# Miniprotein binders against q53ft3, part 10

Target 1, 195 residues: q53ft3
Amino acid sequence: MFGCLVAGRLVQTAAQQVAEDKFVFDLPDYESINHVVVFMLGTIPFPEGMGGSVYFSYPDSNGMPVWQLLGFVTNGKPSAIFKISGLKSGEGSQHPFGAMNIVRTPSVAQIGISVELLDSMAQQTPVGNAAVSSVDSFTQFTQKMLDNFYNFASSFAVSQAQMTPSPSEMFIPANVVLKWYENFQRRLAQNPLFW

## First folded at step 14 (miniprotein)

Design J18
Fold by ESMFold2, fold request of step 15:
Structure J18 (fold): chain B 195 residues (1-195), chain A 83 residues (1-83)
Amino acid sequence: as target 1 above (195 residues)
Amino acid sequence: SPIQEEFEKLMERAEYHFEWAEKYYEFGDKEYALLYFEFAARIFRKAAELAKKNNDPESYKEAIEYAEEAQKYAEEIQKELEK
């Protein structure tokens, strides 16, 4: 029913079924994994009104499983990429894999897929920005670009006492750059796509 | 009160889904946009049912209006995907 793919590794298509409605893939050496793809095989669709909640489980420092909701797959969205690199120290969430709350091999994580009613899935909220989200990457990129520009421009700041006459050169007051930085940052926080 | 706290949690969850649906649509992921608008509509309707049981017509109206808006977006996206 399901496949799991990590870049540079063989695709897994033989999930371990741990309950009628629950499927698991093992991810050995999970600390080297940044992203995982979860997808539906073309063999069995979800029943109408149902979909899959996708979870990531990793062992904590004591080897105990920590489960976090990554997101969803459905007949209408049968493939998704999830970022897991930022989740390896995260807090566990409410989850349907009760039998999986046992001590595990320290280097092996799991991807869990729980077949659930869409109504039940709607009540869940994924941890952080685990699902691939161009908004998160866009915001981070934009903030870094903003900081880089401000630091660069500020490195040329001089006081009036430090200036030498240069009539062929144009100047701007340093506070113009600061005002632009502050305004841009405020607008980015309100709407990452404002520009 | 516990009922008002439950209502506020439902509205917050539905608004979270609605906002992500808008973001997914803007990024071109129409399949997730549709899914999340449908989730938002479902949870707004649950909030409206709770407000109705609590005899709170202002909260009922708010939740239903949001549910109908989310459903409208979902229906428009569904038409785009069926082309």
Scores: ipSAE 0.410, ipTM 0.782, lowest interface PAE 2.4, mean pLDDT 78
Fold by OpenDDE base, fold request of step 15:
Structure J18 (fold): chain B 195 residues (1-195), chain A 83 residues (1-83)
Amino acid sequence: as target 1 above (195 residues)
Amino acid sequence: SPIQEEFEKLMERAEYHFEWAEKYYEFGDKEYALLYFEFAARIFRKAAELAKKNNDPESYKEAIEYAEEAQKYAEEIQKELEK
């Protein structure tokens, strides 16, 4: 019913069914993963009025699983991209997977899909910035790029007060822009979805 | 006060970079980890200067301590990259 894709890895098309309405994928070496694609295989649709809540689980420092709601897949939206790289420090959320005796390997995370009523899903709040919309992907990328630039460049900023008695503007060396660009382009070339 | 708010914003930004540096390091991206620790250190130093200007020795001390910590991590990573 479901597939899971991590860039540079083989596609997973066989989820572990842990319950009638719950499916789990294992993600080994999850710390190297930035994005995960969850998608329907197209073989079996959701029943009418139902969809899938997608959760991410990773072990905390004590090896206990931390679950977070990433987003949703539905018959109308049969695939979704989720950024998981920034979630390792996130707070746990309520999840339907209970105390699954998942073999807790510190390097292995899980993607869990719970088949639920659409109305119930609408009441749930995914963790922020996890879902990457295909429609908004360019916008999101642009925003992240700009934020990255600003954060980088501003670290080198000096106030006019440091240069003159009358502060009116902040100054950033021109070479900072170049350094940012070079680093950003290098990163982008390595992984277009690094943001 | 406006100065205190600015200080807090700088500290927050520096902390952001510090946290991401740690994340990048954990992800094996040592170059970015280094970069972000350096960012954090620079911003913490700016916060320290602001605290100094505001005659706030406690905030100054805090910012300097964080700056030194960030710098230490940056130096350690730099050494790792040179091997």
Scores: ipSAE 0.005, ipTM 0.260, lowest interface PAE 10.6, mean pLDDT 80
Fold by OpenDDE base, fold request of step 15:
Structure J18 (fold): chain B 195 residues (1-195), chain A 83 residues (1-83)
Amino acid sequence: as target 1 above (195 residues)
Amino acid sequence: SPIQEEFEKLMERAEYHFEWAEKYYEFGDKEYALLYFEFAARIFRKAAELAKKNNDPESYKEAIEYAEEAQKYAEEIQKELEK
């Protein structure tokens, strides 16, 4: 139902479902992470009148988890970017994930998504510094994400002579990916929020 | 009074949503702006209901006016998104 993306890392599409309405992603080496994208996979929409509250959990100096509400995702806003750098000094918030008996290593944080009524979500207040509020930061993140994707995809590029016959597999010409990338960059430069 | 304190907390929350809605709109994230204006409107209405129960017409009026404003912005953004 949900995906999680950190620039420079592989996309996570397999959340741990800790309850019927709660999903968790592990973020190793979280201190190196500036931004995280949480998105719906598009397979299952939220039920009518519902959305997702997105939480971040990190260990404090005592190793105790500190939860903070980052923001929301909904059918109308199926993806969101959150800045998690600098949250270390934040006060803990109430969260619906309870005492998770997950042995946390000090370097691992978590993204938690709670499926909730929109009315309940409206009663919550995200931490202000988690919002991406600058075009520059957004553009930089998007560019890094795109570069990561392009580099990943291009690593699989082979010449026709190098192709192993596999009739069951579909292939995309590298030039198609490149053209898409160039077009996307052009559009991004014109309007960072074109998508 | 406890009821007045609760009212103020609701108003503060709604105002917070409203402020962020404006920021998101300025940033160009219309979908998030819409969401937060809707949230603001919902909470302002809750505040209004509380004021009504407390027989506070001034607080009721204030909350309703802000709710209407938030709703107006939400509707305008919705129209923009539909174009």
Scores: ipSAE 0.471, ipTM 0.809, lowest interface PAE 1.0, mean pLDDT 85
Fold by OpenDDE base, fold request of step 15:
Parts: structure tokens; C-alpha cells; sequence
Structure J18 (fold): chain B 195 residues (1-195), chain A 83 residues (1-83)
């Protein structure tokens, strides 16, 4: 039902369902994470009148989980980006996740999604600093994603002389990827929300 | 009074949603702006109902006016998203 994406990491599409209405993603090495994308997979929509409250949990100095409400996802807003880098010293909030006996290593945080009534969601107040409200923050996140992809793709680049004949395979010139990358960056700079 | 305090808390929450709706709209995230305006309208209406129950017509009027404003913005954004 849900996916979780951290720049430079594999997408997570298999949330741990800890309850009928609660899903959890583990975020190893969370201190290195600036932004998290939470999104619906598109396989199962929220029931009518329902959405998801998105929470972030990190261990405090005592190893106890500190939960903070980041924001929401709904059928109308099926994906959202949250900035979590500034939350690591924040105060905890009320959350629907009980004492989850998750063997928490100190380096692992969690994203929790609680499926709730929209009316209930409206009664909650997300932490303000979790919102991606600046063009710079969004651009930085996107840039990291693009750089990761480009670096990955370029690592497989070979010269024509180095190619092993494979007539059954199609090849894309590296310059095409570079051109795409440059164009994407240009468009992003002009309008971060061009898509 | 406890009812007045609850009213004020509802108003504060609704205002919070409203402000963030505006911020998201300015940022260009219309879908999130829509959601937050809808939330604001919902909570303002709850505040209005509370004021009504408390026989406070002034507070009722205030809350309704804000609810209508939030709803108006939500409707406008929804129209924009449908284009």
C-alpha cells in the first residue's frame, strides 16, 4: 500500500504492517537522512474519508522512541516529501503507535503511517519544520536523487571499443543520459514543480 | 471557561492549518494546500458549533467567517487542479 524513499537508497515497498491500520518502515542510519518521501503504491487506495498520518520515530539518548507527526498522505495527495534532518532533537508528540517491541538499534529510525479518518487527521498538528516549504530544500533533495542515478548509470559506461558484441541488446549512448540530466536540472532550476 | 478554552484551541489549530495551506500554495504544492484548507475549514466549523452550543454568537460568527474563507480557498484550488 505504501512506499518509502530515501535519496541514494533502495525504495522500500514492503512496509511492516504492525496493525490493520498501521505500517512501519525502518530507516537505518537515519542521521544521514535529510528527506524522506512517503507515497502510495497505487495498488490500494485509502477508503473513502480516510487518509494516512505520517510519523517519524527516532531513538533518544536513552534509546526510547520519540515520535513526531510529519504530515499526511491522502488519495488526493498520494505522495509527500518530509524533511527529517532537523527533527532529531525535537520533542515527542502523541502517536498511535504503541510500545512497539521493535529491537531498535540506536541508528535506526522509523516512518510510521497510520490509516485514519480525515476528520481525525484534521485534529492533528504536524511539526512545522518537517514540511518541505523551501525551493532550496526540494531542489537539494531532487539533486541528490539525480546525482545518485547519474553516478549509478555512469558506472556502467564503456567505450564502443570496450563493448562486448550483444546484438540482442539495445544501448543508450551516455550522452543521451547526460543530456537528459542537464535538461532535467535546467527545468528543475526554472520550476521545481515542473512535473 | 473550559468551553472557551476548547474553542480557542480549535481556532488555533484551524489557523495553523490555514497558515500552512497558504505556505504550501505559495510553494506550489496545491494538493497539500487543498488538504490543509479543508482541514482548516473543518476545524473552524467545529469551533463554530462549539460556540453555538455555548450561546456565543460572536465567536460563532468569527469561526464561520474563517471557515467560509478556508472553504473558498479550497474550492478555488480544487478548480485549479481540475484544469
Amino acid sequence: as target 1 above (195 residues)
Amino acid sequence: SPIQEEFEKLMERAEYHFEWAEKYYEFGDKEYALLYFEFAARIFRKAAELAKKNNDPESYKEAIEYAEEAQKYAEEIQKELEK
Scores: ipSAE 0.511, ipTM 0.824, lowest interface PAE 0.9, mean pLDDT 85
Fold by ESMFold2, fold request of step 15:
Structure J18 (fold): chain B 195 residues (1-195), chain A 83 residues (1-83)
Amino acid sequence: as target 1 above (195 residues)
Amino acid sequence: SPIQEEFEKLMERAEYHFEWAEKYYEFGDKEYALLYFEFAARIFRKAAELAKKNNDPESYKEAIEYAEEAQKYAEEIQKELEK
């Protein structure tokens, strides 16, 4: 139902479902993460009158989970970027995960999604820093993802001297990837929401 | 009184959502702006129902007027998202 994406990492689409209405993604090495994208996979909408409250969890000094409300995803807002870099020493908030049977490693951060009534979600207030940065965070996250793709694709490039003749194989000139990268970066700078 | 204090807490929460809706609109996130205006309207209506149960027509009118304003903004943004 949900996906979770961190710049420079593979997308996670296999949430741990800890209850019928609660889903969790593990975030190893969470101290290196500044932003997280949470999104709906698109084939299963929320039921009418419902949406998702999105939480970030990190271990306290004793290794116990501290949960903070990041914000929401709904059928009308199916994808959002949350800044988590400033939250790793913050206060916990009231949250629905403390009474649940959650499979977790004590020293690993988590993203939690709780499916709730919209009326219940309206009673909650997210931590402010995550909410204000969403557009700028999307642009920065996307730029890091573009850098990752370019560096990855470039690692498969071969020089003409190293090229094995293979007339049945199709090739893409490396400069096409660079042109695409430069054009995409320019479009993001002009309109971060261009798509 | 306890009921007046609960009413004021609901009004403050709805105003908080309203302010964030305005910030999201300013930042160009119309989908979140719409969501937060709708949340504000829901909480203003909850405050209005509390005032109605307490036979407080002045507080009821105040809360309903704010709920209608929030809903109007949500409807305008919905039209922008539709083109």
Scores: ipSAE 0.560, ipTM 0.844, lowest interface PAE 1.6, mean pLDDT 79
Fold by ESMFold2, look of step 14:
Structure J18 (fold): chain B 195 residues (1-195), chain A 83 residues (1-83)
Amino acid sequence: as target 1 above (195 residues)
Amino acid sequence: SPIQEEFEKLMERAEYHFEWAEKYYEFGDKEYALLYFEFAARIFRKAAELAKKNNDPESYKEAIEYAEEAQKYAEEIQKELEK
């Protein structure tokens, strides 16, 4: 239902579902992370009247989790970038994930997404409203998506000498994918909103 | 009084959402602007209901006027997104 992207890292699309309405992504070495992108995969929308509250959790000096509300994702706002660099050790916000029984290492944090009624979400206030502009979010996310697609597609490239017959399949020359990638990347750099 | 304190907390929360909705609109994030105007309207209406139960017509009028303003902005932004 959700994805999580950090610049320079692989996209995470396999959230740990800890309840029917709660999802978690692990962020190892979180102190080196400045921003995180949270987005909906698009296969399962939120039910009408519901959305997602996005939390960031990090271990304190005793290894106990501290949870803070970063912001929201909804069907009408399906992706956002949240700034997590420099978050202060402050009082945790009220949160739905419960107490953790295990001590985490100081380098592992979590992103939690709780599916909630919009009326309930409206009553919450994010910490410092950490979300950043959508233009910057779309540029970073789009570049990582392009890199991921190109690397994935390229991993299946074969020469003619390596091909075996497969008459039920259709094929595209590999240079079409490269040409598309280069053109799209150039257009994105010139105008992130060219769509 | 605890009822007046609750009313004031609701108004502050709604005003915070309203302010950030305006900032998101200025940044060009119409999706978040819409979301936060809708959140503000919801909380202003909750404050208005509390004022009505407390027989406070001046607070009721204030909260409803802000709720209607937030809803008007949300409706205009929704129309912009649908084009």
Scores: ipSAE 0.543, ipTM 0.841, lowest interface PAE 1.7, mean pLDDT 78

Design J19
Fold by OpenDDE base, look of step 17:
Structure J19 (fold): chain B 195 residues (1-195), chain A 83 residues (1-83)
Amino acid sequence: as target 1 above (195 residues)
Amino acid sequence: SPIQEEFEKLMERAEYHFEWAERYYEMGDKEYALLYFEFAARIFRKAAELAKKNNDPESYKEAIEYAEEAQKYAEEIQKELEK
């Protein structure tokens, strides 16, 4: 249902479902992470009147999880970028994830998504410093993400002459990926927040 | 009174959403602006209903006016997103 993306890292599409309405992504080496993108995969929409509250958890000096509400995703806002770099010294807030027996290493943070009623979401106040503060930061993050994806995809590119018969597999021409990339870059340049 | 305190908390929360809606709009994130204006409107309406139950017409009027303003902005943004 959800994906999580850190610039320069592989996209995560397999959240740990810790409850019917709760999903968790692990973020190793979170100290090096400035921004995180949370997005809907597009396979399953939120039920009508529902969305997702997005939380960030990091271990405090005692190794206890500190949870903070970053913001929201909804059917109308299926992706969001959050700045987490400034949260590492923040105070915790109430969160729906309780004491999860997740083996936490000091270097691993978590993104938690709680599926909730929009009315319940409206009663919550995200931490202000989790918002992307500048278009420039957003653009830089997005560009790094796109470059990473393009490089990753391109690494698998083969010519027809190099292809081995695999009838069960679908192939996408590299030019399609390139065209998509160029189009995305163009749109990003025109409006960094077009998506 | 406890009811007045609750009303003020609701108003504060709604105002918080409203302010962030404006910020997101200025940043160009219309989808988030829309969401936060909708949140603001919802909470202002809750505040209004609380004021109504408490027979406080002044607080009711204030909350309703802000709710209508937030809703208006939400509707305007929705129209922009549909273009």
Scores: ipSAE 0.662, ipTM 0.886, lowest interface PAE 0.7, mean pLDDT 85
Fold by ESMFold2, look of step 17:
Structure J19 (fold): chain B 195 residues (1-195), chain A 83 residues (1-83)
Amino acid sequence: as target 1 above (195 residues)
Amino acid sequence: SPIQEEFEKLMERAEYHFEWAERYYEMGDKEYALLYFEFAARIFRKAAELAKKNNDPESYKEAIEYAEEAQKYAEEIQKELEK
């Protein structure tokens, strides 16, 4: 029903269903994540009059789960980007000696989606700036992914003079990658949601 | 009275949604703008229902007028999204 995407990671499409109306995605190493995309796969829409409340859960200082409402997805807003970097640990104080003497183990956080009546969702208030403009955040995320691929691929470029004979290997001319990059950017500028 | 406090909390929540709807509209996110105007209208109507059950016609009228304004914005945005 739902997908969850973090930049630099494989998309997750197999949520754990923890109740009839509740779905969860695990986010290991959540402290390195700045944004998360939650979206409907398109196979099963919400029933009429219902939608999804999207939560972020992380352990607090005592290891207890803290759930924060990030925002919503609905049939009319089927995809949203949430900034979670500002939600981790709040404005907690720093402890210099604790930070130096304690091995910092990545904690597993969760994205939870609760299917609810629209009337119930309207009663809820998301955390302030968690839901960013989906167009701006989607475009920024997409541009970073695009640049990452282009920079990675181009770092392997060699000229014909640098090639060694290898009849069993296949290759792609570097200009094909550049053309794809430029074409993708043009399409993204025309319609950020084209893909 | 706890009834007046509850009414004021509903009105404040609805106005908060209304203001976020306006912000999303200004940012170009018409889908979220539509959703948040619809949420505001729902909460304003809940406030109106509370006022009506407590025989407060002035508060009822105020809340229902805000609900209708929010719904009008939602309908205008829906038309923009359709074509």
Scores: ipSAE 0.496, ipTM 0.822, lowest interface PAE 2.0, mean pLDDT 78

